# Miniprotein binders against q8h113, part 9

Target 1, 357 residues: q8h113
Amino acid sequence: MVIYHRKVVFTYVRAKRFYHFLNIEMVTDFKSLLPVIDISPLLAKCDDFDMAEDAGVVEVVGKLDRACRDVGFFYVIGHGISDDLINKVKEMTHQFFELPYEEKLKIKITPTAGYRGYQRIGVNFTSGKQDMHEAIDCYREFKQGKHGDIGKVLEGPNQWPGNPQEYKDLMEKYIKLCTDLSRNILRGISLALGGSPYEFEGKMLRDPFWVMRIIGYPGVNQENVIGCGAHTDYGLLTLINQDDDKTALQVKNVDGDWIPAIPIPGSFICNIGDMLTILSNGVYQSTLHKVINNSPKYRVCVAFFYETNFEAEVEPLDIFKEKHPRKETSQVAKRVVYGQHLINKVLTTFANLVENS

## First folded at step 23 (miniprotein)

Design U3
Fold by ESMFold2, last read:
Structure U3 (fold): chain B 357 residues (1-357), chain A 85 residues (1-85)
Amino acid sequence: as target 1 above (357 residues)
Amino acid sequence: SEKVEVEIESDDPFLLEWAVLYIKKLAERYGAEVKVKKKDGKVEVTVKGLSPEVAEKIAEMVKEMAKILGLKVKIEIDGKEYPLS
C-alpha cells in the first residue's frame, strides 16, 4: 500500500543495491493515492478467538493502522458483498432519481415522516454553501419511545421509494450487510489501536445507530460545481458506494492537498469519522472531503454511516487513553452526546430547507 | 469479442500496482478475462471477451484513471490505438 509519510527516504536511487532500501518507507513528490486494503483475511477470522494472532489479520490490521493514521480514507476490497448487490443498489437509485420531480416529492422530507425522505436539488447546504445534489435521507428505525424526548423527532419508518418496487427490501438487505461489514472493519481498527477486537462493541457502541444518504448528483455543463461541500463525517465509519465511471470525490491529505478518490469498481470507499477520532483518543483523525462535479453525466452515491448507539456519551476509551496517552493541554476534550448532536443537525438542516423553499 | 490492451510504465511500484488493481477490478465488473504480464517498471494488462461498447467504456475509464494519476499508458482496442487526447 502507498502511504504518504514525513520521514526522509532515499527514493531517488536506481542502483540494484538500493532497491530494497527504497521499499522500507516511501515518499513521492508527484502523486497521492488512497490505500487499497483487501480485508478478506480479516473477515475470514473476525469471529475467531485467535483472530489477533492470525498472520493475514496482522497484515490487514497494519494496513488499517497506516491508512487511519495518515489520510483516513481507504478502499475496501474482499469485503464479501456481491458486485450484483452493490450495482443493483445504484441502478435502482438511478431509476428513482430519473422519475418526474412530482413522483419523487411523494416521499419528501417532513417532520411527520421523522425527517426522513427526499430532498430536491439545491436545498442542502454544507458550511453555508449550496450543494448541487438531490437525496433521500434514511435513518435507523427504532421503537417509539426508545430514545426518549431527544429521539422523538426521528421516530417513524423510512420513506422508501415504491418505484422500483423492490427498493425497500433490497436496501434493507444492503443496510444489514453494510452494518456487519462496518462492525468487522472496526474490529480490525480496534486491533490497530492496540485493543481487543471488540473495543467498539461495548455497551454504548454495540447497538449502532446508522444514517444513510442516497445521493444523486445531476450532470453539469460547467467545471467545479459543488456537489457536496467540504466536511468530515460525524460517526465512526462510512462506507461509500458510488458510480464508478466518473471521479468526483476529493479527499484532503495530511499535506493539505485535495486528492481525487478514483472509484475502484466493486470496492467501497471507507473513511473514519469524528466519533472515532474521539474514541481513539485522537490517534485517528477524521478527514475533510468534498464532491466536485465536472461531468454531464448523472452520478449516484449511496453513503452508509456507521455510528455509536444513539444515547452514547462519547469520550476517549480508557484502553486507548492508556495505549496512546496524549500530552497535557489547557484544552480539555469534551464529551459528546451523539444523539443530541444528530438531532441538532437534523433540525438545523430541515430549518434551512424550509427557509430556502 | 474485442480486447483492450493497456501498457503501463512507472518507476513507482506502488502506483503501478494500484493501476493494475484498478484495471483488474474493472475487468471483473464486466466479467471479462484478464491477463497481466509484468516487466521491470512496466506492466501489460489484457482484457478480453468484450463487446465493442464495453471495450470502449473500459478504454475510456482507463484513460481517465491514467490522466488523473499522471500515468504513462498506451491503450489499444483490438490492436488499434485508443486516443489519449
Scores: ipSAE 0.741, ipTM 0.912, lowest interface PAE 0.9, mean pLDDT 85
Fold by OpenDDE base, fold request of step 27:
Structure U3 (fold): chain B 357 residues (1-357), chain A 85 residues (1-85)
Amino acid sequence: as target 1 above (357 residues)
Amino acid sequence: SEKVEVEIESDDPFLLEWAVLYIKKLAERYGAEVKVKKKDGKVEVTVKGLSPEVAEKIAEMVKEMAKILGLKVKIEIDGKEYPLS
C-alpha cells in the first residue's frame, strides 16, 4: 500500500465525447506525510529478467519515482526482513547504550581502530554545531591495502559490544539483509529512472561500500535539542530502523517545511543520498533532514548507508544523462571520489574530538 | 485481554488511510487482532487481545500520532475514554 496524499486537481477540460478517463493525476499535495511503499511485489520479482513487465513491479516503480521526485524519503514495508530481527537490533542497541560509560569506552573510536567503534556524546558535529547523540560507527571491512593510502585510515575490524555476545553475529546478519534490500530498492529506482534494473550494479557500484551508524539519542527535558543537525546523506540509499514510540526525524519538504517522520512499526524509512542525485543526472534530489531530541526517553536509531564503490569517481550514469539531459551549467562538473569524501569527514570529526576531549 | 477502540474523523481520506495503516502496524507489532469500520469521513479501529501495558502504549502512540497530524480522534481502552490532554 502506498499512501500518497492526493489533492485531486480537477482540471475540468471541457472537450468533446470521448470518455477520457480523467487521469486523475492525484497530485500528492499532502506535504505532511512521507509516502508508504509496499515493495513486496518488487522483491518477489527482483531476480526475474522480465521483472520490469510485472504489473506489481510497475506499480512499485511508479511509487518509487514519485517518492524520489517529490520528497526523497519514503517508508518501506513488505521488505522481507523479520520484525523480530529489526526489534532485536533496537533492543540490543538500547542495552549497549545503557551500559556504564567505562564499558562503552572498551570499543572507543581510535585512529588505530580505523575510526571504528563508540563515539561519545558531543563528538559529532553537523555544519559546525554539536550533535546531541552517541554512536557506534561501523564500516564495511576490507583487506589491508585494498583501498591504498586513502583506505588505510579506515583499515581494521568493526568494534562490536561484547554484551550481549550475540551482538556481532546479529549485526553482521542485519548488514547483509540491509545490503540485499538496498540493492533491490535500487533496481526499482533504476527502472523508475527508465534504465534497466541493473544500472546501479555497474562498474562504479559492483563492490558497494557501506556505513552503519548505531545511534543513541539521550532523553531531554528541553525543546528543540538538535540530536543530528540538518544534512543530506552522501551515499545512494539510507535505511533507517528507529524506535517506534518517538518521533524525532524531521524531513524538509519542497515548500521548506519540516515534516515529522512518525515511526511506523515494522517499517524502514528510506532516503536517497547525494551520490544517487549525481548518478541520476540530478533527477532525484537528496532531501535535507535533521533529528530533534524531543523526548525525556532515550531513543535509538540504526542508520545503514548503502554506498558506491570506495574508490568510485562518481559522475552521472550515461543512460541517465541521455534519458534526462541537463544544461551543462547544471551538471555536477566535479568528479567526487567517495572514499576521499568519507575519509575527510572522518578526519574532521576526529579533529573535533581531540579539540573537545 | 484489553481492547483499544479508536475513532478517527477527517475529511482527508488519505489521512484516514494512513492512520488506519499505522494502527494496523501497531497491532501487528504486538500480535493483536484489528477490526476496521469505515464510514464517510470516519473510521473506527478496534485492536484486541492486548495486555493492559500494551493497550496503554498503543493508546499513547495513537494520541501522539493524532496530535502530530492534527487528527480528531477518540481513544477508548475497554470502553473507558483515554485522555487526549
Scores: ipSAE 0.776, ipTM 0.924, lowest interface PAE 0.6, mean pLDDT 88
Fold by ESMFold2, look of step 25:
Structure U3 (fold): chain B 357 residues (1-357), chain A 85 residues (1-85)
Amino acid sequence: as target 1 above (357 residues)
Amino acid sequence: SEKVEVEIESDDPFLLEWAVLYIKKLAERYGAEVKVKKKDGKVEVTVKGLSPEVAEKIAEMVKEMAKILGLKVKIEIDGKEYPLS
């Protein structure tokens, strides 16, 4: 009898009891609101050998399970990242996007720059439609040769703005904090799926890639301007840091209705992606979302995407196939390496940029 | 310093709690004091210790949140009703 097996069984029983304790809170569904989850109990125990047994962790895990089974989007508070840092990220991003076009072009995306850097308004597409936004694309940096021929085109440093002058240092600090936060949230999600805390830190997942899109949406004088067309996120988990006084993000709920995701000050909006859908054996489904701009004010959104290992071949995890067996037959999906998909998207985006220049 | 008072009315207890949490996070952002008074079907939230500029910003953000959610609210800054339209 393995010690961890006994802990898993007890965690399941505690989660079931916890769910019944909160039954009153679950009389409403998430048709018009996204849930707010205070993850501070999870973070307080995330390094403890017995975190799965802690009553506070069990409560957070239950909320994560409900949110991920339902809408796949939730606010995260109690995350430990200072409000000053979250706001400074947006303030400096506003300052950069306010610069003249010639100054922003100093860090433009090129093949030589590893396809990292600035994209002007109108060169990005979602579902075949041009998005009314500008952006800086950033990716995890890696040593030359680490990811073989597939990764070669994405080698090189990120192109950080020199104005504001402290931008790079701020964003690198922010990325480390977002990476650590995402890993800890995924420990809670792993428990919610009935695994150990570390199911998303295994062989194919323990050296996660990341993507960051630093997005600016110009103000508009008309209604319903598409800032970003409807899509799901590809990776595991997304953390969204957006301007607080403007609501433009919309999320498709389980009934098929679009609901607004009102920014809550000091929170991240967090959602699951396609790779988590696969890894969870379909228990959690990634969610369509879009950005519709109705504001005359410029809006900034900094999206951090926590991914798999660059070279991961993504399949359902054995433990989740065991705990959540599928009853329906599905086509055997041809395996794709995460990095191959990313590179294909990067090259396609750049080719469209050249065509539409 | 100024204060913002928000009276929220809803039959949905989840919506009430969500809206109260929203206002608490706004107040926390600006280091403001918050007091919450609950009664049947209504919640009254008072945010104190505000500059005039921050009070106006909080009132406007609460107004927009309420509009998006279709939530019945009454907003006052220092006892004077804040326009909802």
Scores: ipSAE 0.723, ipTM 0.908, lowest interface PAE 1.1, mean pLDDT 85
Fold by OpenDDE base, last read:
Structure U3 (fold): chain B 357 residues (1-357), chain A 85 residues (1-85)
Amino acid sequence: as target 1 above (357 residues)
Amino acid sequence: SEKVEVEIESDDPFLLEWAVLYIKKLAERYGAEVKVKKKDGKVEVTVKGLSPEVAEKIAEMVKEMAKILGLKVKIEIDGKEYPLS
């Protein structure tokens, strides 16, 4: 175990020098676009022990480092998930939200369902404001008692639509592929922070939790309807699969301007969460984003949140504290238990649901 | 089959590259053939093998993208100008 640490340090110093040279030319100050990253070179080497030395991996790692420093959002292409699957997920999601309200209510979110299932329009709140979306909330399934008393609140199966019948199997396949993709992106981010590919996997991702929100945004005839209020994501990584024909996601840049995240067909939008901010010792900041409903047409978005272990005590990783030292006074120094935070968020959202039911 | 021809003008090579990538991904989504001609500050992208419905959809999506980005574009469907306003 001890021998691997010396080689990785030397390659990273070379990568940083190369990034400083590439950063001078591609600082197009284009504060209006999210970067597009082809991750195919990273995926091609994801099982190679020497992946950090591969020239294609080094290039992707640099793009990831820049994106995570500058905006915390990027497009992912070359991700290896079939366009047919990505599109079928959106198509079947439209079909579900087109169902009669009584059919959607068959999978209604309840405390007894472990806060899994369908949320009607106006149930979700962001920062005390009502969101104009409906959703199916899904969480990683686990055995009863696996996560103790904290986990009991989320115990239960996901409530999948029974029509179409194939929806469950499709989404379970999609979740697996998003999980594998998220792991590989995090290997690239771990390299970008100057670690080994496995810095997150060693402590925080042995049994990664996930959240998935299958979101439907109703068509609107009014301007500036908030589909989802301004927030940062809590977890590690978010993979966004959205309709290609509607620009609704807005990302706040470093200048404080809202950048429209134009959908690119066959891409994911990827963003970093607050937990990755903590783990990185605050090198990569999670970025404030919102959704504006600005189309008369219904819009779908599937957000997959790749998370830490449920019981993970999130603190800055030692390797990133060493490589990226900060003054102790930063909010990043607070240890947070992921599962406890998730439960608190779910319970807060549901308290609002009871008041508005 | 219809064709969509897009002319893009910008002094920003990154915007041009991004816009070309966007149109390529639109074409890929619909199984269409793409041809790209680059000039200094200008790109011509041709998407071929489209149904009329898909051609209009691509034209509208390119129009919206160009509006959002403040890009100077010209869009044609089978040599007929697609309205930008």
Scores: ipSAE 0.784, ipTM 0.928, lowest interface PAE 0.6, mean pLDDT 87

Design U3
Fold by OpenDDE base, fold request of step 27:
Structure U3 (fold): chain B 357 residues (1-357), chain A 85 residues (1-85)
Amino acid sequence: as target 1 above (357 residues)
Amino acid sequence: SEKVEVEIESDDPFLLEWAVLYIKKLAERYGAEVKVKKKDGKVEVTVKGLSPEVAEKIAEMVKEMAKILGLKVKIEIDGKEYPLS
């Protein structure tokens, strides 16, 4: 009787629990940040006839092309405007909005002032919703009758506050620098579209209008307060100078997500407008954006809008129709008179003020 | 003069470059000296020559930026940990 002791060797296969750490690679999708563009190489060549052949310009142009295709918003650095001036604009804007309400009302927006001046909190409406901001609305000044009956509604000087006393001269200097910067960025965008540097300086663009909104966003203790409703800008380019310590601007990316536009000190946020969309034959689409008041502290933003000629019948530029052909049935083929569009917007905003005052 | 030391960890080189640029622009805004040390997936940024008030302001702005971007950061002011919570 040979008792075969079957040694059952229990091979404890230690199942190494491969904890697959799902590295949730939060693929911080490249789509979660606005691109930063140093435009200093473009500015260094902006007056050179051969600027399109400069390697530094070509690099900036490639960055502008990508930004305008992918998101329609970018940071601008190397822009040549002093940080001291940019900051002084914000500081003096805070000082104005800190004034007693009766002092702010000395420059109150009125039809007789050509819709220029101070708008109280809750006057501005975006898409039928009240915006939680106050503003000073400024427009390029022009001689009476320059823009005929269309321009008559906006005739008058800008209403600058008397306190702080230096505010007018500071802002007039700032407007000039923003105008020059906008023109130079548009030379890069013109190259990016495969034109000459000067396509945005042609017949419709030789006497560019501008709008400036000096915006104050009150501090809030509630989440998701709409400072400015979702919109696209109407013009060519917008230059945004904002407080550095508060992230309030939200930009809708190509996937339909809202990206927070974190302020970068000494930068502008630049975006393209609806007129640039038309002029580009719809190559560059204006991007939907909004402001959410999310800070208990007061926030300022100075938005400078570089526009077409006031009377411009805006249509796709022939060079960009040739370079970027589209079917004629596109919404982009519709001619828009810029000044008439602006007036209709101003009058609609003011009508809403009268109904809600 | 105080210093702010920021350690950033990310596998996304673009986020690291953006965060470094942000801190450089903060330092420029306040006239501060910046030193950057890059390692694989990690950046150490030192900002020097700050007042106590500016050091705290930079630390808070870096904290907020990192929270928005989902970045793993450590912040120190003069070798003391700045709270992220």
Scores: ipSAE 0.716, ipTM 0.901, lowest interface PAE 0.7, mean pLDDT 88
Fold by ESMFold2, look of step 24:
Structure U3 (fold): chain B 357 residues (1-357), chain A 85 residues (1-85)
Amino acid sequence: as target 1 above (357 residues)
Amino acid sequence: SEKVEVEIESDDPFLLEWAVLYIKKLAERYGAEVKVKKKDGKVEVTVKGLSPEVAEKIAEMVKEMAKILGLKVKIEIDGKEYPLS
């Protein structure tokens, strides 16, 4: 501590030293803001044999640990996916949702289409409340028979819009980039949990399934319109690519208050899901979030969900049980089977869609 | 070209750094130059090289960010105060 002669200067300088000494991450609990993490040092080294020892990686890993323990949401910058591609994904999605309703229905969700395709406004419900959005549901494609009887209902190609013409090719490129980005973020998260970089690339995790929801929120002239009701995500990691000129996403903090997640241009919003909670032995807990629309402008959100293998029986990983032992009263669930849960959700969602048509 | 000047005052260094980063990312979107000055408990962020339409977009987005965060700001476009309502 250094003593100064002026009261105002003393207070200002001492406050700065105090925050520096305490390491702002130790005293910040993310009650009003979500952390922003530049992952470029992680990505620069994520394939190197000595990545865990790199000073830049160590710094990113520390930030990931704090964010995942305290709030389960963070912005990702320095991710290497071009702003042009991120914006083009949203631009083409805007163009599709602006088409006449009858054109959008050409790719409507049906059992014959593997429960992939377009859903009209107002047929989705979350926690018993109507969601004011329309969407395209997409899933990883897989060879017929790969996942047995459980997977049969979800077989088939995704139904990509034909207008704009380049939609499919651009989205498939985007999905590959999001898959690789998610894998590399999970290498950082694995290190944060005290494992090797590759704990989320093990037997039931190295052939990840994915889900993509391409969501349109109509403009509203009222406040507090529910675009998507409060929920947690089921998988491992979610990457959110959303229009950034209005704020609609809200995240529940540790005090139970809803904080706004202001979009940062060029970033992804990233959050952990229920399967990561299980795999980490409860160290990282998925976070309740919702979308509340207050804008007269149409808003697009493209959500990429990085999941386990389809057939995974998900339970805490042995290394994380050892590193982070848990009392018997833990919220960590017993073994769950990812693919069965997904199919149940798909069938329930479709049944509700038909009932509300 | 026009410029947007944002003066930010906060005793919370985390909030201040977050707001500066937001403005930097916003300026990057439009290919604009950013200069940051720390002055007597305030931060002044200057975004240069803007078309008139982009300058208004940036000012409005900064205004909305500041409103959501309860952040004490002053925004000017080419020396003229941008209303905060």
Scores: ipSAE 0.736, ipTM 0.911, lowest interface PAE 1.0, mean pLDDT 85

